# VH-VL binders against p40593, part 9

Target 1, 148 residues: p40593
Amino acid sequence: MIHPLIQRLTTTLGYPLLDADGLDRQVRTQPFSVLFFAGDPQRFPEALDVAVILPELVKAFPQLAPALIAGADEARLQGRYGFSVWPSLVFLAGERYLGCLSRVLDWGEYLERIPAILAGENEDLPRIPVLSPESGTPSCSPMETSES
Key: E = the ipSAE of ESMFold2; O = the ipSAE of OpenDDE; V2 = 0.75 times the mean of E and O plus 0.25 times the DockQ between their complexes.

## First folded at step 2 (VH-VL)

Design u4 (framework fv_umesolerbart)
Fold by ESMFold2-Fast, scan of step 2:
Structure u4 (fold): chain C 148 residues (1-148), chain A 122 residues (1-122), chain B 107 residues (1-107)
Amino acid sequence: as target 1 above (148 residues)
Amino acid sequence: EVQLVESGGDLVQPGGSLRLSCAASGFTFSSYSMNWVRQAPGKGLEWVSFISSSGSTIYYADSVKGRFTISRDNAKKSLYLQMTSLRAEDTAVYYCAREFYDILTGPRFDYWGQGTLVTVSS
Amino acid sequence: EIVMTQSPATLSVSPGERATLSCRASQSVSSNLAWYQQKPGQAPRRLIYGASTRATGIPARFSGSGSGTEFTLTISSLQSEDFAIYYCQQYNKWPLTFGGGTKVEIK
């Protein structure tokens, strides 16, 4: 069962719900993606706040193709992007990991941080694979900060 | 060993319907994305449809969108293609293909079935 | 959609000779390109992926090269079992697309 506010993103707004394979197809077809990892909203109620804010973020940054990650695959896909906090928004340029934003942020923080994340991309699309056996896993900044 | 066996190909009149099946064995079917690929007589390969391992993500070639429906039954280890409003240009051998995916090597077809022939003719 | 163009359509070679097959993409596919072999009445068989990586069990006489928009498949010292049709495929962007094929036949 999924919460109505999260379910609305797929049923009313038409955002895709992706498993690992769907994610691979998304990153090969979209110049930029924002992936929503909601977790369990009963345990992480900020997921509901992010679900409300995500459509507004897409309006502010129309180059972003939004998608949700299927609950059964969330933990497995978390390993690809190295975040530990739920909910999280993961930003990609094609296949390339650009960064993530965990928890719900103030609107001004989104407006400041998202352009900085997107500005980290300086290559032509599509991107090369980000995760390799020799590479380090990029950290998500909010995981390292002291906040309530 | 990995095996994919298609069935259901037949002679069908234009406007008709047909359901193709692909039976998988020798691997954990629920862990792999599957594709349908077709080949018209004497022609090259054409990708038709994709379904993710869970069944949550589905894509179609523009030529079949709205007419064909891909589905899977992981408990029965079977892949399906429901075809409606068939046209002469749908005449082809239909292959099911297993997609191997990882971040380093990408989504390639590693195993194919023998194919099943669909002929659309009056 | 990305259009894949293979040349030549037919390549006539003698056993023991080198065969070079070309594949061109209408836009960059990076190294996300695979090669398949198909014999009459059979399903395609994987040969190369990632433009240059041989699939398990594929003989060393098969080699792939290229990136971006131009790719080649080379078969050194062609054997009798290598006479077949070869297809390239891009898996860089949706939808997946194949080349028209190159038929390698005995001279």
Scores: ipSAE 0.012, ipTM 0.517, lowest interface PAE 8.9, mean pLDDT 82

Design u5 (framework fv_umesolerbart)
Fold by ESMFold2-Fast, scan of step 2:
Order: sequence, then structure tokens, then C-alpha cells
Structure u5 (fold): chain C 148 residues (1-148), chain A 122 residues (1-122), chain B 107 residues (1-107)
Amino acid sequence: as target 1 above (148 residues)
Amino acid sequence: EVQLVESGGDLVQPGGSLRLSCAASGFTFSSYSMNWVRQAPGKGLEWVSFISSSGSTIYYADSVKGRFTISRDNAKKSLYLQMTSLRAEDTAVYYCARVPKYYYDRSGFDYWGQGTLVTVSS
Amino acid sequence: EIVMTQSPATLSVSPGERATLSCRASQSVSSNLAWYQQKPGQAPRRLIYGASTRATGIPARFSGSGSGTEFTLTISSLQSEDFAIYYCQQYNNWPYTFGGGTKVEIK
């Protein structure tokens, strides 16, 4: 089951919990979104750290509309953004993929990396649509070359 | 405590219809994908249908496609299986089963209900 | 559809002995395979998922191995409560499919 720290984001803070249909609406209505792919915190304990940090990131970057992805749909929706590491934060400008940040980072790293992502300065990031979850999805690092 | 309780199983005539329900408690139902799995008396398990957390993605076994309809009501925390054009081969205990919220949401079924018996006989 | 074949259909063993159950997929299912135990009159109970990960509360005597098309469930030092029917299930492809089951019974 989902941990109370993750449930607090939807129940106390009112963040939407999105399936594929909800995600489609989110990207059409929000200028910028940060999508939280938590996974199971028993397998990925850093998801709890990200759950604590996410509200603070939204305060620092109020242009971001936060949302969680429903657990049952995470693997299917993961293929849209091409990441392989859990937890991940995916950043969008409308429907456009801007980048992602996997695992928990130090606060200073978030403050440095998020502005660059939002400015669209990540030319080598995976594009949407990206590999399906079963087809070798890349991590939230820019792809450098395919040869070797 | 996670609980799934099926109901609606009955004796029906071939060609008849029946609606099964599964009442969920002890977890956030709207966040989980659900399945129906059946087992004919003395036989093995057969997957019947899948529905995503929102209800937007649905899959059926070929044996029931066009005759059965899976649906859910997240406000009522209930899963349904509407069965039509029932055949003797549909006689089985029907279980509802939950998909766990893991990195891979395809980890088998972590919780099952007790089952409800459907008998299709003349 | 992926066909799951379990062998043997019936396995007769004595308490304290090792039981080895096989499950074969007609095409690769990677490690997306689960094992269930079912006792008469009860719903199935998940033992193993991801081919080799033991579910919470499942005793260490149960172990799973394999990937691709060939999978094994091993029960070491069989206890009286382990006599049951065991099913494998692939969740790699739609439709989800189960094996025909292996009945583990007392010799």
C-alpha cells in the first residue's frame, strides 16, 4: 500500500492523482506540471523523501502544477516519458517534456536544475512519445550516444 | 485491513444475465487496478477481466469478450461484472483481485476476495 | 495468448522432503511471473512475484527462480500445511494467463 506521507499529498494538500485520462487533461490545462512517479516506497524508500520535498519545491516554483500518477498506471505512463528509475519527477510545459529528476536530490541541486529544465535547456533529453516500459526505458539523464 | 467481498453469485439459466459486485475496504480503491478471476469447480484459475484505477483501460479474456462488462464506481468503492448470454462453461467461483501499487504494477494479485459462486444450469 | 504449462500435474512427496515445481511459458515473459498457493475452499494466496521475490509473510522454505520461459518453485522441508495446489501466472502480456496447477500431495 501507499505510505501516509504520499497519501498526504492527495488527501491533505489536494494534489490530483492522475491516470492516463487525467494526465491528458492536466497537460492541456496547466502551463507547467511536475508529475510525481512514486512507485512503492517499500521498494523505493526515497519516494518518501521526494514526497516531503515536493510541496517545498512547489512553494519555490509556484508556476508548477503538481500531480501524482496513480500506482496502477505508473508503468504504462512511464513509457510516455522514458525514465527507468523510481521515484521520478517529470517536468512538462503543457504536453511538452522538459526533463526529469530521479531519486532524491539535495535541496541545492533542485534549485540549480529545475530552472534549467523549465527554461528548456535540455536538448539531449528523451522526447515524447518515448520507449514503452518494456522496451528499455532510459533513466532521467540526457542520452549521450547510442553507439556503445 | 484490506478486504474484498464479492456478492451476486446465483443459479441462472443458460442465456441469462447476472451482475457481480465486489466491495472494497481498508485501502484507497480509486488508486488501484482491479481484476476478475474465475475458477470452475475442480479446475484451475482463469483470468477474466482487468480495469484500470480510473476505469479508462479495460481488457477481457477472449472467452467472455462481448458478453461480460467490467466496470467500477470509485465513489462507492465497488467493482462490477455484468454477465450476459451466460453458458454452462461460465459456471465458476468468481474472485475479484487487486494489483499492488509497485514500480511494476504487474506483480500478480496481492489481495483476493473470498469468491462468489455462479452456476449456469438448466 | 501465452500458454503456461505446469509439470508435474501431481507431485507426491513426504513431509520434510523438497518439492520442485516447474512452469513453462510458450514465449518469454521476462521475470513477470507469480506463484500462488490454493487450499480447498480458499482463495489463492500469492507466494512469489517477479519470478523470485517472496511476498510478505511467506516462509523462507518457498523460493522461486527462472526467467524468460522456464520457471521453478521450490519448497524445501515440506510442512503439513504446504500440501495444496500451486499455480503459476504470467503478467507480461494481455491476456494474463495461469498454468493448469500442480497438486502437491502426501506420498
Scores: ipSAE 0.000, ipTM 0.481, lowest interface PAE 17.4, mean pLDDT 82

Design u6 (framework fv_umesolerbart)
Fold by ESMFold2-Fast, scan of step 2:
Structure u6 (fold): chain C 148 residues (1-148), chain A 122 residues (1-122), chain B 107 residues (1-107)
Amino acid sequence: as target 1 above (148 residues)
Amino acid sequence: EVQLVESGGDLVQPGGSLRLSCAASGFTFSSYSMNWVRQAPGKGLEWVSFISSSGSTIYYADSVKGRFTISRDNAKKSLYLQMTSLRAEDTAVYYCARDWGYEYLESYFDYWGQGTLVTVSS
Amino acid sequence: EIVMTQSPATLSVSPGERATLSCRASQSVSSNLAWYQQKPGQAPRRLIYGASTRATGIPARFSGSGSGTEFTLTISSLQSEDFAIYYCQQYDNWPPTFGGGTKVEIK
């Protein structure tokens, strides 16, 4: 069952719900895409916060073509982008992976991070995320700065 | 209603083999990482094995590595644990447990099956 | 492996009293700690995750606190159904590890 806040994105706002074939068409036809990997909102309640914020992000960044990924394909397509945390927003320039933002961020953080991702300037976000049991799993969230 | 039902527990001789199954219902099985957790009679909980939602990422406890094999069949909504070279210290109730997180570092368990007893004795 | 130590091993309380259970980690686990309840003959049940977030359907009398290496589970007014063994579990570092459990029994 699809939560109403997530279902609204496809039914009321008309965002496409993409399987693998739909994703291939999206990346060929759209200059920039933001893909929403929601997961199960009972398991990942921040997915509901991202569902509310996503339409506002699209208004702030109208070059982004938003889309949701079909639940059955989320795990399979996660491997394509290699993010490890739900929910995640994956940013693409055509077929090119630009980066991702996992979990919910403060509004100011979205306004700072998204332009850097779209410009291809955010070197901190993995182009090819790697899952490693010993060296740790890379995150799509901004790295915490440590003072020394 | 989320349900996990284990089966396959039995009395086995040391050095023997056994296959456990876990049947899932009430949720989209293919969207969740799954685990096996065991509990020796009168003792605490011990994590045994992890398998990611797609089946591509698998981890084992050092105590069972090389002897146990975890697998899943998403079409059948089933999780399996193939056990070989069984030892007396493998005697335990084996639970299948649904993982809350997709990261291996965030593995904690929101739903558990009723368990199936494996007894290894001579 | 991170070693989880629970104390006391057994806690005897009367219905309506407050129970406080401790869990210590051998190294920092941030807030990546869960609590489970297990009744005799039953599977464990998730109570708390993220050190302090109550799982859906868990009564308000259960509360978790702490971060780093020291954690506490509190049951503010013990009910008859709360007599059980309670386990803490870290998920900060692989592999996930459990404490030895605290048995909460009737006085």
Scores: ipSAE 0.000, ipTM 0.512, lowest interface PAE 14.2, mean pLDDT 83

Design u7 (framework fv_umesolerbart)
Fold by ESMFold2-Fast, scan of step 2:
Structure u7 (fold): chain C 148 residues (1-148), chain A 124 residues (1-124), chain B 107 residues (1-107)
Amino acid sequence: as target 1 above (148 residues)
Amino acid sequence: EVQLVESGGDLVQPGGSLRLSCAASGFTFSSYSMNWVRQAPGKGLEWVSFISSSGSTIYYADSVKGRFTISRDNAKKSLYLQMTSLRAEDTAVYYCARGGYRLTIFSPYYFDYWGQGTLVTVSS
Amino acid sequence: EIVMTQSPATLSVSPGERATLSCRASQSVSSNLAWYQQKPGQAPRRLIYGASTRATGIPARFSGSGSGTEFTLTISSLQSEDFAIYYCQQYNNWPLTFGGGTKVEIK
């Protein structure tokens, strides 16, 4: 079944739970969306951390329309966005893929990375669902910033 | 209407270099990702390299990483593959192939159009 | 890297017969699988994407099915122009990988 922390997002906070048809409507009606791919929290416990942080991200970035993806459709829809790790947050401008952030990040990283994603810096990323790491960097995770 | 025309294939000695070109027409080149795919004589298809619509994201097959460089010129509607340190196993017909339209979630990625190919032979 | 295995390597069929081609992935590729047709001396041609969606202009006799690791391309009533080599391709993971091909030849 659905874990209470994830269920709260749809039942208490009113976030839509989208299948493929629902996603079509969301991307046509919302200027910006953040899609939560939770996976099975028994297999991916960090999904519960993301479930707690997502409402705070929406408060910080009110232009984002949050939505959850139905479990039965997660694998199919993963195929459109190029992430290999659960959980993931996928960011869209209408139908356009802007980028994703996998696993749970520190709050400061969300505050730094989301504005860059929303500015369209990642719009050139391919829509292939799973990306091989380049130089060992996980798919959809932010790159390390070096001093020099 | 969509056309991709490769050129630059030649006979080259091991250790040599060669530059392939692909001229695109019939579509908005700057809106599509592009790929190089090769096929050795009598063998199957092997993906070689990917470049995003703007040129900002690039991927290579491990077999060519460090030796091949993919690039594009959107103003000229052209895709390139610079090949260095060529080996006998690089002998193949090289195809230019268009990726699915990236700006819509309803266009899944796959190779929807292919050029005719250009033959690269690496031999003494 | 995901290894794509096609079977059989060669399939001998008569015109009007049903041809069934198999493609297996070494790990799940969801529905991110495409099929291509290649005739001698020609570039590959798109047939199917998303495992089961027929590309525009492809005859109804071609159909794709499957998900995860097991996929099938079916040609329900083989025509003379269908004798070719068929390749499956996964686009779920980098690097993109193709099967070894199945040659469909006349019996």
Scores: ipSAE 0.000, ipTM 0.497, lowest interface PAE 16.2, mean pLDDT 82

Design u8 (framework fv_umesolerbart)
Fold by ESMFold2-Fast, scan of step 2:
Structure u8 (fold): chain C 148 residues (1-148), chain A 123 residues (1-123), chain B 107 residues (1-107)
Amino acid sequence: as target 1 above (148 residues)
Amino acid sequence: EVQLVESGGDLVQPGGSLRLSCAASGFTFSSYSMNWVRQAPGKGLEWVSFISSSGSTIYYADSVKGRFTISRDNAKKSLYLQMTSLRAEDTAVYYCAKEYTYIRGVTYYFDYWGQGTLVTVSS
Amino acid sequence: EIVMTQSPATLSVSPGERATLSCRASQSVSSNLAWYQQKPGQAPRRLIYGASTRATGIPARFSGSGSGTEFTLTISSLQSEDFAIYYCQQYNKWPLTFGGGTKVEIK
């Protein structure tokens, strides 16, 4: 059973609930997307905080097309984006990964970090992180964008 | 370890049909998009077809559109290519290729390839 | 479709020399460009993605550069095991397309 605070995003606000095929369509049709990987709120209670904050983020950044990932596909699609922490918000420009924000952050941190993530979209230069042989599944939380 | 094993390649006459299979292991097959890529003897690589992780999004090269059908069975961890109306120019080694995904979630490149299966279309 | 053109078709170099392979796209592919190595009788092997990022386990003598329409693969000190055909591939736009390949022959 889906928690009411998460379910309202699809039922009341009309955010799409994407399986893997729906995700492929969204990334090919939307200039920018924010994907919400909620997880099980009993295991990851911060998912409820992110569910409350996400509509406010979309109001602040209306260029973002929000979507939820279907529960059955969350673990499978986690491998696609390589994050290790639930909940996570994944930011895309079309098919291109821009960054992610794991756990719940302070409002000011969202306002600072989201513009940097979106401004990092560069058609001429990919945003590929340096891969360390020692690093396991990367977490979105430790990564920071530089300020200029 | 990640493995992709193709099978089904054979000698077939022009106008004939053939079904290729690719058995995947060592990764969560249902989480990744898959591709078929072919290589004619002594020639370069040619992309043939794409299928998304659940199977609803499909693309074909113009040279095979209307004749080939890509499909997958996630429960069986298998990828398929049904070929019909085969022509001499379809003669090639057919490779099953897995898309790379790490931290990006974007179609990057093919991180793992099978060993290939040879299809020969000749009278 | 985006046409990928590789040059030269064949490159003959001595061991220890620098090999430079070129790949040109008919329209911008950003940095969504990969390089593969194929040895005789084998499947292609990943080398580089994102135009310049080496795949895990690829020796440091391999480097990629470029963006937009002009790309280069450099092998700084060619070894005998580098005898192979090298392919570039764009993954910026459907359909996915490969270059014609550059055959590196070690004299």
Scores: ipSAE 0.000, ipTM 0.504, lowest interface PAE 15.3, mean pLDDT 81

Design u9 (framework fv_umesolerbart; at its last look DockQ between E and O 0.03; V2 from the best seeds 0.00; counts 0 for: pae E 17.7 > 2, placed apart)
Fold by OpenDDE, look of step 3:
Structure u9 (fold): chain C 148 residues (1-148), chain A 120 residues (1-120), chain B 107 residues (1-107)
Amino acid sequence: as target 1 above (148 residues)
Amino acid sequence: EVQLVESGGDLVQPGGSLRLSCAASGFTFSSYSMNWVRQAPGKGLEWVSFISSSGSTIYYADSVKGRFTISRDNAKKSLYLQMTSLRAEDTAVYYCARESFYGKWYFDLWGQGTLVTVSS
Amino acid sequence: EIVMTQSPATLSVSPGERATLSCRASQSVSSNLAWYQQKPGQAPRRLIYGASTRATGIPARFSGSGSGTEFTLTISSLQSEDFAIYYCQQYNNWPYTFGGGTKVEIK
């Protein structure tokens, strides 16, 4: 069950709930996006704080289109952006990754860091290896039945 | 009640202009991307135009590009379609349609449509 | 643009029978496909989205399947209220495109 504070983002504020296909559409239609990877609020209580802060960030930075990542797709999409800490806000320019802010930060820190992220000034962006979709042809390596 | 109500459909001559309106109620209009879809009499559905929730992204079908202009007023919860240089082939019922935001961008809400007739 | 082709154009089915409607895309649309029902004099109604997800309030007899270029809408047991025109629509690429529709009529 989705926590009410997180659910409010979609049901009351109208933030899109994105799966992988929804995300692809989002990045095609929005110049800038902030994706909220909430995680499990029981495991990561800070997710509830970020859920309260996110609408205020969107007011402060109206160019950001907010979205919530669907829980079932969080793990898959986490792999795309390479963050390891929950919760996380992922910033995009179209399809381009700009940066990530993990855990809950002070309001002043958000105001300081987000402009720099949006400007693309974060040199320390881990080069997310574009995992070329290796055509995972399942190499059915024939199990050599060692006929002993 | 969650609803969309189209208006502005009329009889116009070829080359004429018409402005359609769609009034939204019962939901946070500013949070949703909106579309126009039309249907010629006895024909199928044709997508006409898209506008994002903020209005920053707009797309048109090639059949209406350069002639139609989609816009929105989020404060008035209204969607518009300004049509110019109207042709006989533009005769249709025009629907406003809302895109869902639950991870899939299908049209989850439709108005009842407004009829535009282009005839000499 | 992605061309959506529906078949058959008309499907005659008896009440209680299974109806199978096909929708083909000229290129892959992943799972970004929706199905709509339209009755005479009414606006379209959403049935299925994401190729296989049934919309809220839609009876269980409606199901969608497929991915990529081939999609199917199935009505397991046709009811009297199900006689209508059905449209598929892709939302994977701009411009959005609809199929030509399948009319489901009483046999």
Scores: ipSAE 0.028, ipTM 0.680, lowest interface PAE 4.2, mean pLDDT 89
Fold by ESMFold2-Fast, scan of step 2:
Structure u9 (fold): chain C 148 residues (1-148), chain A 120 residues (1-120), chain B 107 residues (1-107)
Amino acid sequence: as target 1 above (148 residues)
Amino acid sequence: EVQLVESGGDLVQPGGSLRLSCAASGFTFSSYSMNWVRQAPGKGLEWVSFISSSGSTIYYADSVKGRFTISRDNAKKSLYLQMTSLRAEDTAVYYCARESFYGKWYFDLWGQGTLVTVSS
Amino acid sequence: EIVMTQSPATLSVSPGERATLSCRASQSVSSNLAWYQQKPGQAPRRLIYGASTRATGIPARFSGSGSGTEFTLTISSLQSEDFAIYYCQQYNNWPYTFGGGTKVEIK
């Protein structure tokens, strides 16, 4: 069973629903991707909020190619990107991991953080190049708001 | 033995429909992405369509979009290509081809092909 | 779409000679390039993937090289069974595209 708000993304908006093979193709064919790891909306109700916000994020950042990850593959593919919190949005430049945003954020936080992630300025990522595709990345978690 | 066997090729009138099948054996079909590749008589290879292991991700060549539908039945270990609105230009041997895994997405296994002839 | 161009269209060589086949992509495909051999009446046979890795069971006389847009398939000492048509294929971007083929024939 797929929740209607999540199902709308694939049926009405035409976002691809990727299994492991589809994800590998997505990262080769798209300059930038945003991958939606929804999890089970009954366990993680913020997934429904992210499902509503994702199309608006794509309108604000049209360079992003959105895609959903098939439920059966979410746990396996979580290991590739190292996030621990559901739902999560994972941002990629081709195959390169740029960062992630977990749970639902305020609109202003998306507008602040996404440009930094896409520019490769994410402070969560080590600045030393990763040589192995098997190397872990830091778990993505909501960061404390630092205003001053 | 690891193999793919195509069937369903036939002589068909322009505007007609035809369904091709590809039967897989000797490997875990549900773990592999599959493709259809065709070759017109005396011509080169042309990629037609892709379907991921689960069936969720599908791509088509521009020449067949809206007319061909790729699908799979993992329980039956079978791949299908439903062809509609057939044109003379669709005349070709149609090959079923398996993609290798991550980072090695070349066609590592091919069937023998099935001939589709579109003619009046 | 990425256009793959193979040259020459036909290569005439004698047994025991070196054959060099070229494949050019209209834009970078990294090393995501495969080579296939096809004999008359047969399905294509895998030869090389990742631009330079021989598939299992492929004789050492076959070698691939190149990256980005320029690729080469070399047969170091051509045997009688090597007379065939050779196709390059990029699997970097959708749609997947093949070169037009190079026919290797006896001189």
Scores: ipSAE 0.007, ipTM 0.557, lowest interface PAE 9.3, mean pLDDT 84
Fold by ESMFold2, look of step 3:
Structure u9 (fold): chain C 148 residues (1-148), chain A 120 residues (1-120), chain B 107 residues (1-107)
Amino acid sequence: as target 1 above (148 residues)
Amino acid sequence: EVQLVESGGDLVQPGGSLRLSCAASGFTFSSYSMNWVRQAPGKGLEWVSFISSSGSTIYYADSVKGRFTISRDNAKKSLYLQMTSLRAEDTAVYYCARESFYGKWYFDLWGQGTLVTVSS
Amino acid sequence: EIVMTQSPATLSVSPGERATLSCRASQSVSSNLAWYQQKPGQAPRRLIYGASTRATGIPARFSGSGSGTEFTLTISSLQSEDFAIYYCQQYNNWPYTFGGGTKVEIK
């Protein structure tokens, strides 16, 4: 059973739940997207904090089209976007990957980092690449470590 | 590293033409709406023109409509302003400016400007 | 077209004092207002967007307030490096328009 805080994003707020075909439609129709990879909230309880925060992020950045990624597709899509930690928010311009934010951050950090991600200026942010064993691409910033 | 560099400013006579260029580096140019903003010597800022990231939406200030043409080449990461029928009142430093977000947001990156002087 | 009116045209203040700059719009711009700083011979620099949100790296002594038609930029403890001209700009409606600027002069 899907946790009520995650479920309200789709049922009450109308955020789409995307599989791969749905994601293809999203990126062709929306100029900007924020994709929420919640994972399993029993394993990743910070997903519930991000679920509460995400509607406020969309209010602050109304150009972002929010969506959730279906759990069955999360592992396959994880390698495409270069994150290794759940929960994650992935930011796209059309199909193009702009960056991601993993785990829960404080509000002020979202307000600082999201504009830089959307602007493509994120190379100057405190970002520590985390290379996955399956990919040599950098992942989202791991806020729980000093370096990686 | 992240920067905008204008070029093409010159001294021209009234009625003349001039093409300004703006070279972008250090960011994904094709994702951003771009603007030209000008500043006459000793005066304030005046918005001149806007072009969307794809180039499909264009706006001009009334003072330049029909005389100036904004364009962009996303493959070359370049913004242009073709100026014709230049007048003395067009004398200004011309800045290219990047919008912070797609759509109607503030200008978060400015070039250093290029001077256009229109004088007989 | 939305006319942006800034006052005063010139403000003379000593370092450490508070400077208050006013910007008035001829019709509501909601919170779609930015402030820029421009020093002599330089391009403008972003300070505030959304009427009250400091841009990345802007010191806390700069604060913006207001919505609708009346807006204020406050520099709570003026530093010598804050000598500049400050412009407000609305981005609610086409065309984008700037105020005429407020020159902050230090001693």
Scores: ipSAE 0.000, ipTM 0.478, lowest interface PAE 17.7, mean pLDDT 82
ESMFold2 (binder alone), look of step 3: mean pLDDT 92; pTM 0.929

## First folded at step 5 (VH-VL)

Design b1 (framework fv_umesolerbart)
Fold by ESMFold2-Fast, scan of step 5:
Structure b1 (fold): chain C 148 residues (1-148), chain A 120 residues (1-120), chain B 107 residues (1-107)
Amino acid sequence: as target 1 above (148 residues)
Amino acid sequence: EVQLVESGGDLVQPGGSLRLSCAASGFTFSSYEMNWVRQAPGKGLEWVSFISSSGSTIYYADSVKGRFTISRDNAKKSLYLQMTSLRAEDTAVYYCARESFYGKWYFDLWGQGTLVTVSS
Amino acid sequence: EIVMTQSPATLSVSPGERATLSCRASQSVSSYLAWYQQKPGQAPRRLIYGASTRATGIPARFSGSGSGTEFTLTISSLQSEDFAIYYCQQYNNWPYTFGGGTKVEIK
């Protein structure tokens, strides 16, 4: 069953729940997207915190088109986006991967990091990143930063 | 015309090396994820390797890890497979294959293949 | 890795008849399953993706169905050019895996 706090995003707020075809449409029609990978909230309880915060992030960054990923597709897309930690927010400019923010952050950290991600300040990432068995994407780690 | 053309297949001795190339034309090569797929004589299809559009993310089948290296040159619109320590079991037609647009990741375009024979 | 099993290995049918091919995954692959056709001496050709969507240019007699672990390719009225080997492939999980193929031959 989907947790009520996560289910509210699709049923009450109208955020799309995307399969592969939905994702393809989203990235071709939306200038910017934020994709929510919640995982199982029993295993990853911070997913519930992110579910509460996500609507407030969309208010602060109205250019973002939010969407959830269907549970069956989360594991497959985790490999594509290269994050190892749940929950994660993945940011796209059209079909271009800009970066991700894993776990729950404080409000000030979101306000600082999201503009940098949307400006493309992170390293040059592939259009569809893929996770190797021995490494994840640096953009989801606080230790990985780019400088001019 | 949208196409992929493989080259480099040859007869090689066990333990030898060989480099395969795949030339892309008619589409924006740098926008697509690419794969190598092989087929042994009389056998089915086997996925070999994946490379992301930028070239930074790579996966290999367990059967070729440590022996094969996939790479790409987006300026030359070319995909490569460097094969070392070749074994008789690597005898196959090698295809390069393009993944479809974002979210649809099936192989929508295939080359004609290049035959690699590993024999003494 | 996910093991893809196709059955039957060989299917003998007459022109104009229906052919039904099965593909089973050892674990759920959702709808991320493709079908390819391969004729002797040729590269595989795309037929179906997303379990049920025909690729551009593929005749309506080809249809795919299924989700999760059970998938079917149906050719409703077999033409002479349809005698070939058909492969299913999952693209849900790494590594990508193919079925062993079903050879559709003349009865």
Scores: ipSAE 0.006, ipTM 0.549, lowest interface PAE 9.9, mean pLDDT 83

